VH-VL binders against Protein RcaC (rcaC). Designs and how they scored, part 8

Target 1, 117 residues: Protein RcaC (rcaC), of Microchaete diplosiphon (Fremyella diplosiphon) (q01473r527to643)
Amino acid sequence: KVMILDDDQDWLRTLPTLLKPWGFKVTTLADPQQFWTVLQAVTPDALVLDVNMPQINGFELCQLLRSDPHWQRLPVLFLSVLTDPTTQNQAFAVGGDDYLCKPVKGVELANRILRRL
Key: E = the ipSAE of ESMFold2; O = the ipSAE of OpenDDE; V2 = 0.75 times the mean of E and O plus 0.25 times the DockQ between their complexes.

## First folded at step 1 (VH-VL)

Design s5 (framework fv_spartalizumab)
Fold by ESMFold2-Fast, scan of step 1:
Structure s5 (fold): chain C 117 residues (1-117), chain A 123 residues (1-123), chain B 113 residues (1-113)
Amino acid sequence: as target 1 above (117 residues)
Amino acid sequence: EVQLVQSGAEVKKPGESLRISCKGSGYSFTSYWMHWVRQATGQGLEWMGNIYPGDSDTNFDEKFKNRVTITADKSTSTAYMELSSLRSEDTAVYYCARQEYDILTGYDAFDIWGQGTTVTVSS
Amino acid sequence: EIVLTQSPATLSLSPGERATLSCKSSQSVLYSSNNKNYLTWYQQKPGQAPRLLIYWASTRESGVPSRFSGSGSGTDFTFTISSLEAEDAATYYCQQYYSTPLTFGQGTKVEIK
């Protein structure tokens, strides 16, 4: 099971279909305020997070997950348009397991998720 | 025998809400996506949205997102579609259909459909 | 959103004739990583729910007669009935499941003379 949180509706529409060939069951979420409710209901095996969202930064969510005894080992993969080394370094510093730049190929995203499971 | 059975015909007035059910039997209800599709008289098929009953994940066509609610009850193997603020153009036959993604066989399609629920919205 | 355009709107043929239906997609529904086309064909008879005939553009559903076939890749798809039977009078829809929202073509009505 993979959960995807991103405020970009085009990516949320595309990613489930791109990951379907690998047998992933994908839950998408655009509203970060529903994050914890959906996370607890879905209990995903991996999480794909956008870095920049209007209400909460993906880095902040990752820090909260790493501080939670139940979720601290959940694989977190960042997916962002930001390519600078500073942003990528911050992603790993907050406990992220991987960082991919948009646009991303479905096969690459699928392989990165599988490696973390 | 896999079967989807929908609730009976509805007659509604503009501004009211519609709620129809789709009961699955003969399969693992929580392992298949359930889709809702409608068809106005003499018109084509229009996808509305879906739900995965195993975790209640939902997706919608944006044109329905603020009026449609799709839910599922695991204990009764029943999916529900509620459409609010009804208009005359919501007059249609509403179908539920199951979809499986089988990674072993690659099977993926709406293989089983409900019989349809006729909805008439008129003053 | 992916738009599917079917042609012709209506096809009127005699029993035994070959029916050829077209479905064109506004963008590719071929997923390069698994080399599969996310396109399905359904048959709908008056007063009935749609019936699955073809999935993955060319794979026939179990129990579907061999006279029905699908072909094509990417944006151009064809559905063929090799020898029409009276019971084949119906509207045929293509559908893509490559991307949400899932979309259907407007349908091709097949009439038997």
Scores: ipSAE 0.000, ipTM 0.518, lowest interface PAE 17.5, mean pLDDT 83

Design s6 (framework fv_spartalizumab)
Fold by ESMFold2-Fast, scan of step 1:
Structure s6 (fold): chain C 117 residues (1-117), chain A 121 residues (1-121), chain B 113 residues (1-113)
Amino acid sequence: as target 1 above (117 residues)
Amino acid sequence: EVQLVQSGAEVKKPGESLRISCKGSGYSFTKYWMHWVRQATGQGLEWMGNIYPGSSYTNFDEKFKNRVTITADKSTSTAYMELSSLRSEDTAVYYCARHRGYSYGLYFDYWGQGTTVTVSS
Amino acid sequence: EIVLTQSPATLSLSPGERATLSCKSSQSVLYSSNNKNYLTWYQQKPGQAPRLLIYWASTRESGVPSRFSGSGSGTDFTFTISSLEAEDAATYYCQQYYSTPLTFGQGTKVEIK
């Protein structure tokens, strides 16, 4: 099970279709306010997080997860339009397991998720 | 009935540390962010930082990051703000305020009564 | 960081008059995904903590009189008191909650004369 949080509606629409060939059960979420409610209901095996959301940063959510005894080992993959080394290094510093740049191919995303499961 | 009750007024000398408490009641303490906001006499409101008591995750305004510590005690439903290396510019009324959820996108619906802090030599 | 600029600094008006307060943001506080403006208005009377009046730029908090209203979108916001009452003498602050650090305007003082 894979949960995806991103404020880009086009990516949220596209990603389940891109991951379908690999058999992933995908839950998408655009509203970070619903994050913990949906996380607890879905209990995903991996999280895909956008780095930049206006009212909360994906890095901040990752830090919250790493501080929670239940979720501290959940694989977190960042997916972002930002390509700079500083942002990528910060992603790993906050406990992220991988970082992918948009646009991403379904095969690449699926392969990175599978390596973490 | 939701209430936020803060500790009493403090008088400090420059270089000392300040510790203020904010006790929440009438709601699920761990499900609401607690923020600290200060206001110098005759001046505007300045956000200092926040904590999510459920995880103890904190955020700070860069101005305060090296001097402020925010903690929360779930068993007593009390948040604490400690400010070190006090200066005369830290003379202000300090407020705690809550908002719902994990997002910064929610507004402050309840405020503490305020704690007056005077820093004088 | 987002800077909020309020004007005027002070308004001195008589009971029954209309008060119009401005708040301008250095960048948009409109979130495209939900089409909401992350802006609030608070009332602060001397010796008291701030009181929430308006959230989402135009939604009135429960129990707040209908004479208080908010409008605007993106970077330009207005707070209006349609007919001033004596109890409305206070300083009014706008606040954005679009991004951290959370920021407030410098305030507009409304005086009743």
Scores: ipSAE 0.007, ipTM 0.579, lowest interface PAE 11.8, mean pLDDT 84

Design s7 (framework fv_spartalizumab)
Fold by ESMFold2-Fast, scan of step 1:
Structure s7 (fold): chain C 117 residues (1-117), chain A 122 residues (1-122), chain B 113 residues (1-113)
Amino acid sequence: as target 1 above (117 residues)
Amino acid sequence: EVQLVQSGAEVKKPGESLRISCKGSGYSFTKYWMHWVRQATGQGLEWMGNIYPGSSYTNFDEKFKNRVTITADKSTSTAYMELSSLRSEDTAVYYCARGKYYGSGSYPFDYWGQGTTVTVSS
Amino acid sequence: EIVLTQSPATLSLSPGERATLSCKSSQSVLYSSNNKNYLTWYQQKPGQAPRLLIYWASTRESGVPSRFSGSGSGTDFTFTISSLEAEDAATYYCQQYYSTPLTFGQGTKVEIK
C-alpha cells in the first residue's frame, strides 16, 4: 500500500495510473489536515510526500513520523519540483529515505518505492 | 484543562542572553507544536519560531537568525526560548502559544501563555 | 513573506454599533486543494495574551459570541462585530498560517466611547 500526499491535483490524478502496472494499492490525499486520520486507516507500506504545502511542509511531517514509535521506520520518499542541494540535504536530515524531482517517470518512481519495501 | 505557564519577568542589560520557559499541562505535550511570539510595547505581534517537542524540530523567522534558540524538555513538558546578544529593541512581552491541531505546525494558536515581560536597558 | 495590512488603525464607536475591520494579504492565502483560507483573527485586551476568535477566515472558535464573524477569501478579509459591547474594547489582529514565517497584521484598535 502506498499513500501519497501532494497539493498538485493533476499529479495526484496521474500517480495511481503510473503505479498501476506495479501492483501498488495507492491512496492519494490532497489535504494535509487529514493526514493522520488517513495514515492510521490505510496503514501504508510507503509514503510519498510533497515538500512544500500550506499548513505543514513535508519535512515537518517526516519529523513527526520519525518521533512516533509505530511510524518511525515507514519509508518516506519526497517528491518535489525543488531541485536545489540544500533542500535535498534537508530531506535526508529529517529522516527521509529518498528524494525525487518532478516530473518523474512512473518506472523510476515505482523502482524507488520497491527498493524501500 | 490546557494551560501554558511562563517564567517570570526579566530585566537584562544589552549584550546579555535571555532564557524563558513555558510549561504545558493538560494535554499531550509532545504531539502539539509550541510557538513563540513577541510584542514590543505599543506594537503588534511578531512570530519568532516554533518547535515540535516530540522530535525537537524547529522553525524560525530569519529576523532572529543567529540569536534565537528554541528547545523543549519532554520530561518536564517545558519549552524554552533563548535569545542572545540582547538589544534595547528586544524589550517586549514574550508569549508561548500552542498550535490548535495535533501534529500541525502552521495552525492557529488556541492556547497562549500569560506572557513574560522582558526589559533590556543599560 | 506574506504581508497583512489592516485598516483602519483605530475605530472609536459607541455600544450597539457595528464594527467592520479589514485585513488584506499581499498574496492569496486560499489553498485550492482543500478550499480553505489560512487566516485567523485574534482579540487582545490590554495586559492580556491574545485570544483566538476566528480561524479558516470564517469559523468561530468555541465559546466565542455570535456577534463576532469573519468573511472573505484569497486576499481580502473582513472581521465584523455586529453590536459592540463595552468588553469588546481591544486590538484585533489578523494572522496568516499559509506559509512560514507566520505573520500578523499591524492591528486595529477598537475603542468604546
Scores: ipSAE 0.017, ipTM 0.679, lowest interface PAE 8.3, mean pLDDT 85

Design s8 (framework fv_spartalizumab; at its last look DockQ between E and O 0.73; V2 from the best seeds 0.00; counts 0 for: pae E 6.5 > 2)
Fold by ESMFold2-Fast, scan of step 1:
Structure s8 (fold): chain C 117 residues (1-117), chain A 122 residues (1-122), chain B 113 residues (1-113)
Amino acid sequence: as target 1 above (117 residues)
Amino acid sequence: EVQLVQSGAEVKKPGESLRISCKGSGYSFTKYWMHWVRQATGQGLEWMGNIYPGSSYTNFDEKFKNRVTITADKSTSTAYMELSSLRSEDTAVYYCARLYSSGFYPKAFDIWGQGTTVTVSS
Amino acid sequence: EIVLTQSPATLSLSPGERATLSCKSSQSVLYSSNNKNYLTWYQQKPGQAPRLLIYWASTRESGVPSRFSGSGSGTDFTFTISSLEAEDAATYYCQQYYSTPLTFGQGTKVEIK
């Protein structure tokens, strides 16, 4: 099960379609305020997380996950339009497991998720 | 008091390696990037690389990638910079600097080490 | 690699005069996530480590006198000393930390005559 948090509605519509051939059960979420409620309900095997969201930074959310005993080992893959090396490096510094740039191919995203499972 | 204390001056011959230490105190060592910057006599500042001590994640300027190694020891709050295959052009003052953050966004190098003078000559 | 170009190379002024220093970036250093310019200004006196003066292009570091200010966005930045004092004689560097490698301008030397 894969949970995707992104404020970009275009990508939230696109990503489930890209992952369909690999049999992933995908839950999408646009509102960071609902994150913990949805996380507890879904109990995903991996999280795909955008970096730039209006109310919360994805790195900040990842650090909160890493401080939580129940979620500290949940694979977190960042997916962002930011191609900046410093931003990518921050993702790994905060405990992210991967960082991917938009646009992304379904086969690449699927393989990166599978590598972490 | 937040401070960075570096090891003492080094005199080296071409082809040798150097190792400089930078000990942090007065702050949570694993929560901030530690950067290394050098300055040749009469020249400007040159960024070499950095490390995030909590994860040991490093970045380097391509000019130094084959010769520089940066490490950190969480137990002693000390970062190390090693530079191999020394040349006369490596003669410089070497600084460590902490990257301070406002929340999850960095702002600047707010604390610098005192500098380590390195002379490379035959 | 982002290249920072500072001008002038040297500025020789009398106490009380206004100093205006320029820093131009080869690429934008404006970070869309927080709308901040990742450009910093440092003061360096001979034999000393650099001292932070301005970060995020226009925010003064705590304890820095109000005569020092920064402005600009994207690729064009200005550092100003509104009324020079004798202790302001130093080399001033701009720096970007938008992307690696982090880079510095070549410096502007401010001399008090």
Scores: ipSAE 0.032, ipTM 0.615, lowest interface PAE 4.5, mean pLDDT 87
Fold by OpenDDE, look of step 2:
Formats: sequence, structure tokens, C-alpha cells
Structure s8 (fold): chain C 117 residues (1-117), chain A 122 residues (1-122), chain B 113 residues (1-113)
Amino acid sequence: as target 1 above (117 residues)
Amino acid sequence: EVQLVQSGAEVKKPGESLRISCKGSGYSFTKYWMHWVRQATGQGLEWMGNIYPGSSYTNFDEKFKNRVTITADKSTSTAYMELSSLRSEDTAVYYCARLYSSGFYPKAFDIWGQGTTVTVSS
Amino acid sequence: EIVLTQSPATLSLSPGERATLSCKSSQSVLYSSNNKNYLTWYQQKPGQAPRLLIYWASTRESGVPSRFSGSGSGTDFTFTISSLEAEDAATYYCQQYYSTPLTFGQGTKVEIK
């Protein structure tokens, strides 16, 4: 099970299609305010987070996950349009496990997720 | 004391592979990016790539992407750089360097290994 | 990639004199999110690894003598040694951490007469 949080509806439509051939059961979420509710309901094996979202960004959510004893070890992969080293540094500083740049190929994303499971 | 200690000098022939180690001590090895930089004799510094030991995530300069492998062993706090298909142009001193960060932002390479001299010749 | 060009190639001065080194980048290294210039200055003596002196263009690393300073923003940066000492004989490199691949300037060699 993979949960994807991204405020971009186009990506939320595309990413499940990319991952489906690889056997992933994908749950998408556009609203960061519903993150914890959906997370607890789905109990994913891996989480894909966009970085830039309204109200709360992906880095902040990851940092919160790492502070929660139950979700502390959940694999978190960041997916972002940003390619600068500073953003990448921050992604891992907050506890991210991987960082991918948009656009992403299905085989690449799938392999990166599998590597973290 | 924070320090990086590299493996000893290497003498190689063209076509061979090189593997250098860099052991970190005095700090949390998994929480700092480890970079590899080389310097040909009398020349400047050239960035090769890096790794985040906590996740083994890596980046490479495109120049080396097909020949270089960077790994890290968390249990021994040791990073490794392997360069294959060696050429005479690979003759250089190779350094590992720790990236120092302030919060979420990178600052600079504050700790360097002592360097590993690599000679590639027929 | 971002190209860093240093000048002069060599600087020969006497003890007590002021040394001024230039580093110009092919594009801005100013990061808008934190308003920091990702430009670093290193000192390297023969047979030694580089030593960090200045980061974020103008912040002196702990333990670095006050005679060393950095300034500039965007694409033009300056490194200064206010009063040269014999031990300052070395090659000085600028380096950017704004984008990959990370790059260094070609260096300025400072010689003490």
C-alpha cells in the first residue's frame, strides 16, 4: 500500500496509473488537512509527499511523522519540481528516505518505493 | 573530535577499479552528507558526488555517473567511493568531506579527510 | 553547471599587506528562500586538504582569524586578508553549493614575499 499526498490533481491522477502495473495499491490525497485521518485509515507501507503544499508542506509533515512513535519508521519519499541541493538537503534533514524530481517515470518511482520497503 | 580518516595510497593500471574508504568519527555519521572531491596534481578541486549515509541516497556529477559508485556502511561509519575503468586522467588526490548544515540549510565542507593519493599508470 | 572564475591567478604580496581575491559566478548563487549566497572560501596549503574559512559568502567559520573576510552577493564575490601573515601562503578556492554539480573556482595562489 502506497499513500500519495499532493495538492496537484494532475499528479494524483497520473501517479496511480504509473504505479498500478507494479502491483501497488495507491491511495491519493489532495488535502493536507486530512493527512492524519487518511494515514490512520490506510496504514500505508510507504508515503509519497509533495514538498510544496498549502497550510503545511511535505517537510513539516515528515518531521511530524518522525516524531511519532507509530509512524517513525514509515518510508517517506519526496516528489518535487525543485532540484536545488538546498531543498534536497532539507528533505533528508527532516527524515526523508528518498527524493525524486517531477516529472518522474513510473519504473523509477516504483523501484525507489520498492527499495525502501 | 570530529574527523575523517581515509584509506592509503593506491597505484593502479588503466582499466582497473579503485575503492577508497573514508571513516567518520566523533559525530553522527548517518545525519551528514558525505561528499567526494578529487584534485589532480597541481590542479583545482573537482566534485564527484555525495551520499546521505542514513538513506544511502546518492548524487553524482554526470562526468562520473557511469563509473563511480558511492556507498556507506552505517555500522562502521565508513563511506566508500569506487571508480571503475580507470584512466591516467584519474590520477589525483581524492578527498572525502562532510557537509556542515545549519538546520535545513547546507553551509560548507567543514571536515575533510586527509586525502588518498591515486596513481594510474601503465 | 555554474562556472566560478577566480582572479588573479597568482598574488604576490609582503607581510602586512592587504590581499583581495575575486570570485565571479556564471549565474547567481543567491538562494531566495533564505536570502543566503551559497558561496564558500577554502584555504589549501601544499600537501593538505582544503580548510573552510568563509561560508554563505561572508560568515567566518569558527576558529578562523578575523583577518579573513568575505563579501559580495549574486555573482560577484570578494575574499580579503586584511593583513597578510607568512602562514597565509596558500591557494584559495571559492565553491558554490547552489546547484549540482557542485563546482570550485580554479583557485588563487597567494605568495608571501
Scores: ipSAE 0.193, ipTM 0.801, lowest interface PAE 1.9, mean pLDDT 94
Fold by ESMFold2, look of step 2:
Structure s8 (fold): chain C 117 residues (1-117), chain A 122 residues (1-122), chain B 113 residues (1-113)
Amino acid sequence: as target 1 above (117 residues)
Amino acid sequence: EVQLVQSGAEVKKPGESLRISCKGSGYSFTKYWMHWVRQATGQGLEWMGNIYPGSSYTNFDEKFKNRVTITADKSTSTAYMELSSLRSEDTAVYYCARLYSSGFYPKAFDIWGQGTTVTVSS
Amino acid sequence: EIVLTQSPATLSLSPGERATLSCKSSQSVLYSSNNKNYLTWYQQKPGQAPRLLIYWASTRESGVPSRFSGSGSGTDFTFTISSLEAEDAATYYCQQYYSTPLTFGQGTKVEIK
């Protein structure tokens, strides 16, 4: 079970269709304010998290997850348009498990998620 | 002691492939980027690419994109760089280097392997 | 791709003299989020791997003698050896970690007379 947080509606429409052939049950979320409520209700096996959201930085959410005993081992894969070396370093320093640059192919995303499960 | 130990010197012919190992010890291998840099005889340093061993995420210089493969084996703390379709211009010393970070931000290549001399000739 | 241009190509000086090396970047290497210049200086002696001297343009690595220093910001950087010693004969490279591909300057060879 995969939970996706991204404020881009085009990605939220696209990602479930790319992942469903791989057997993933996908829950999407656009509003970071509902993140914890949906996380607790869904209890996903992996989280795909956009880095650059207007309301909250994806790195900040990952740090909060890593400080929570219930979620500290939840696999987190970042999706971002950013390719600079410093951003990539931050993603892994905050405890992210993988980093993928947009645009991403469905097979690549699915394989990366499976590797983290 | 933090060390990077590379495989030994190689002599190759044009068209063959090269595979160099770089074993890291004395640090958490999966938590630091590993980079590959080469230096042709009498020339400067040329970055080839990197890997984050914890995820196998890689970046490459465009000039090597179709010829270079970078991998890591977490169980042996060893990174590998393969370069295919070798040419005489690939004659160089090849280095692996660890990127050290201060907090979340990259600092510099603080530890280098000893270098692997590769000669490509007919 | 960021091009780093070093000058001079060769510098021949006597022990005790001051060496001044330049590194110019084709575009800024200043990362605005932390206000750090991602420019690094390495020393390389024949047959050896490069040795880290200075990172973030001006920060000396632990164990590096105080006679080595760096300065500059954005696109223009300077590396100095305040009083040359015989062991300082080497080639010095600047390197940027601002964007991929990572790039090095062409090197400045420092010779001791």
Scores: ipSAE 0.061, ipTM 0.721, lowest interface PAE 6.5, mean pLDDT 87
ESMFold2 (binder alone), look of step 2: mean pLDDT 92; pTM 0.943

Design s9 (framework fv_spartalizumab; at its last look DockQ between E and O 0.15; V2 from the best seeds 0.00; counts 0 for: pae E 8.9 > 2, placed apart)
Fold by ESMFold2-Fast, scan of step 1:
Structure s9 (fold): chain C 117 residues (1-117), chain A 122 residues (1-122), chain B 113 residues (1-113)
Amino acid sequence: as target 1 above (117 residues)
Amino acid sequence: EVQLVQSGAEVKKPGESLRISCKGSGYSFTKYWMHWVRQATGQGLEWMGNIYPGSSYTNFDEKFKNRVTITADKSTSTAYMELSSLRSEDTAVYYCARSPLYYYGSGRFDYWGQGTTVTVSS
Amino acid sequence: EIVLTQSPATLSLSPGERATLSCKSSQSVLYSSNNKNYLTWYQQKPGQAPRLLIYWASTRESGVPSRFSGSGSGTDFTFTISSLEAEDAATYYCQQYYSTPLTFGQGTKVEIK
């Protein structure tokens, strides 16, 4: 199961379609306010997080997940328009497992997720 | 009975460093953001940065990022703000303030410390 | 960086009058996914720390008198005191928490004559 949190509606529509050929069960979420409720309900095997969201960014969510006993080992893949090395290093520093740049190809995203499952 | 208690007033010379503490009590220290906000005499409020003590993740206003350091000690429920290379323009009252995590509330600053007066003069 | 512009700089009013304060944002602070406006209002009296009055643009903090209210959405926000009391003399600040850096307006000073 893959859970995707992104505030971009176009990407939330696109990502399940990109992952369909690999048989992933995808849950999408646009509202970060519902994150913990949906996370507990879905219990995903991997999480795809956008970095750029109001107030709480994906890096902040990842650090919170890593401090939680139940979620500290959940694979987290960041998906962002930011490509600089500083941003990528910050992704690792907060406990992220991977970092991908938008736009992303379905095969690339699927392969990155599969490496973590 | 949530309280934020700050360290006492400081008098500094230009070029020195400042370190202020903010001790939280009456709540789960690691589950709330701690922010630092300053205010020069007769001026408005200026956000400097914040820390989430549970993960130590920090954010800063770019104008302070090369001079400010924000840390938190979970064992004492105390946040620290250190400002280096002090200038006369850093004369201000410095406040700590807490806010909830985005998913648990609005991000509002619901409790503030009493403020620490800092004077930087030659 | 989101810039908040408050107007007027100063309001001088009598007890019982209505105070209307404006806060304009350089970009929208409305998050489309949850339809929440990430804007707060604070009251500050001389020598004191700011006091939270309103969050999510229009929600009153617990213990805040009903005469204080907030309204608006996106880029244009209003803070209203329906009937001024002597103790309402203070500077009022709006603040956005939509993105970092968090920013405040320059403040509106409310004076009671």
Scores: ipSAE 0.024, ipTM 0.607, lowest interface PAE 5.2, mean pLDDT 86
Fold by OpenDDE, look of step 2:
Structure s9 (fold): chain C 117 residues (1-117), chain A 122 residues (1-122), chain B 113 residues (1-113)
Amino acid sequence: as target 1 above (117 residues)
Amino acid sequence: EVQLVQSGAEVKKPGESLRISCKGSGYSFTKYWMHWVRQATGQGLEWMGNIYPGSSYTNFDEKFKNRVTITADKSTSTAYMELSSLRSEDTAVYYCARSPLYYYGSGRFDYWGQGTTVTVSS
Amino acid sequence: EIVLTQSPATLSLSPGERATLSCKSSQSVLYSSNNKNYLTWYQQKPGQAPRLLIYWASTRESGVPSRFSGSGSGTDFTFTISSLEAEDAATYYCQQYYSTPLTFGQGTKVEIK
C-alpha cells in the first residue's frame, strides 16, 4: 500500500495507473489537512510527499512522522520541482528516505518505492 | 514590470516587535520565493529567511528562527516579515528580494525591494 | 554555514582599467549532479538595493553590460570588470545559494579615481 500526498490533481489521477502494474495499491490525497486522518485509515507501507503543498509543509509532516513511535520508520519519498542541493539536503535532514524531482516517470517512482519496502 | 514595494521606515524600542511588508507586482506572486535580507549601516548583507507564497513554505536562518515570522497574503501579493524582541543590533535596512522557484535558483535574487530602514534605540 | 571571503576590501582604479575581485568559499558550492556553481555576484550603490549581475558563477543576468563577467568553480571565484566606467563605483558582493543559510561575502568596494 502506497499513500501519495500532492496538490497536483493531474498527477494524482495518473499515479495509480502508473503504479498499478507494479502491484501497488495507491491511495491519493490532495488535501494536506486530511493527512493524518487518511494515514491512520490506510496504514500505508510507503508515503510519497510533495514538497510544495498549500498551507502545510511536507518537510514538517515528515519530521512529525519521525517523532511518532508508530510512524517513525515509515518510508518517506519526497517529490519536488526543486533540484537545488539546499532543498535536497533539507529533505534528508528531516528524515526523508528519498528525493525525486518532478516530473518523474512512473517506473522510476515505482523502483524507488520498492527499494524502500 | 516586476516591482517589489516595501513599507516605510520604522523606529522601535528594544523589546518591541517589527512588521514590514513587501508587495509584489508585475509577476505571478505565488510562483517565486520571497526572501528577506537585512543590512546594518556600512555592513554586509545578511539573509534572514524566505517563503514560497504558493504554499507558505518557509525557511529561516537559525539565528533568527525563534524571533522571525514570514508570511504571505496571496490575495494582495504581499509578503510580511515580523521580527520580535528587537535589539539595538537589529538596526538595519531590511530588503525583500525575489528568486525563481525552479531549477534556476532558490537563492538567485533577481529583484529587490527598495528597502525599509529600521532603527532600534532606547 | 558556508563562509565567503572577498578580496580586496577596497579597490581604487581609474576609468578604463580592469577590476578583478576575488571570492573564496569555505566549502565547494559546485553541485556534482548538475555541474553548476551556486554563486552569484551583486552590485550595490549607496542608498540602493543590490542588483544581480552574475548567477551560476558565470552567467550574466539579462540587461547586464558585457564588461561584467564571472568565473571560477568550486571554492575560488573571480568577478571582473573589463573596463571600468564611472558608474561602476559600488560595493560588490558574492553570495552562495548552495546550502542554507544563504550567505554573502563581506563585499569589495570599488572606487573610481
Scores: ipSAE 0.017, ipTM 0.720, lowest interface PAE 6.4, mean pLDDT 92
Fold by ESMFold2, look of step 2:
Structure s9 (fold): chain C 117 residues (1-117), chain A 122 residues (1-122), chain B 113 residues (1-113)
Amino acid sequence: as target 1 above (117 residues)
Amino acid sequence: EVQLVQSGAEVKKPGESLRISCKGSGYSFTKYWMHWVRQATGQGLEWMGNIYPGSSYTNFDEKFKNRVTITADKSTSTAYMELSSLRSEDTAVYYCARSPLYYYGSGRFDYWGQGTTVTVSS
Amino acid sequence: EIVLTQSPATLSLSPGERATLSCKSSQSVLYSSNNKNYLTWYQQKPGQAPRLLIYWASTRESGVPSRFSGSGSGTDFTFTISSLEAEDAATYYCQQYYSTPLTFGQGTKVEIK
């Protein structure tokens, strides 16, 4: 099970399509305010997380996950349009397991998720 | 208020090691990068490396990577920089500086320590 | 690594005059995906640590007077003090945070007559 949090509706429609050929069960979420409720209900095996969201950025959310004993080991892969090396370095510094730049090929995304499962 | 307080001035001989501390207060120590920057007399600023204390993840300028160790102690909110095999050209003022996590970049230094003067001479 | 070259080396002006400082980068520090220039300006007075004035090339840090401004993009950047005050006598540095190692310009010393 893979959970995707991204405020961009176009990417939320695209990402499940990219992952379905690989047999992933995908749950999407656009609203960060529902994150904890959906996370608890779905109990995903991996989280794909956008960095830039209006209410809370993905780095802050990852820090919260790493501080929670229930979720501190949940694999987190960031997916972002931001390409600068210092932002990528920051993703790993907050406890992210991977950082991928949009646009992403379905094969690449699937392989990265599989490595973390 | 945010403060970065460094250890005091040192006089060293060539071949010795240097260890400077930087204690952060007034903010969440583990959520900001800590950088080390030095400035020789009459010279510009030279970035040496950094640490993210929340994970101990580090980066170094390649010219220092074999001589510099950067660590952090979360329990005392203190970062350390150790420079080994000192040479006379290591004579400088050494600063610690913080950079924020937000704005999707790290490396703008919004708060600086007071500086630690280090003299390396025979 | 990215080299930043500042000019002039020294600028000597009277109170109330406009100071214009240049910083040129050996490589672009603009990320097109977020349209941000990863360039910062600092002020340093003798015996003191640098003070952050401008980041993202043109954004003033909180508490920095409006007479300080930055502009430019890619490789060519300008820092301006619109009306010099006596307290503005200092050395000004540009710094890039586009990639590691982080690097600084060599500084421009602003003197007030």
Scores: ipSAE 0.014, ipTM 0.653, lowest interface PAE 8.9, mean pLDDT 86
ESMFold2 (binder alone), look of step 2: mean pLDDT 92; pTM 0.941

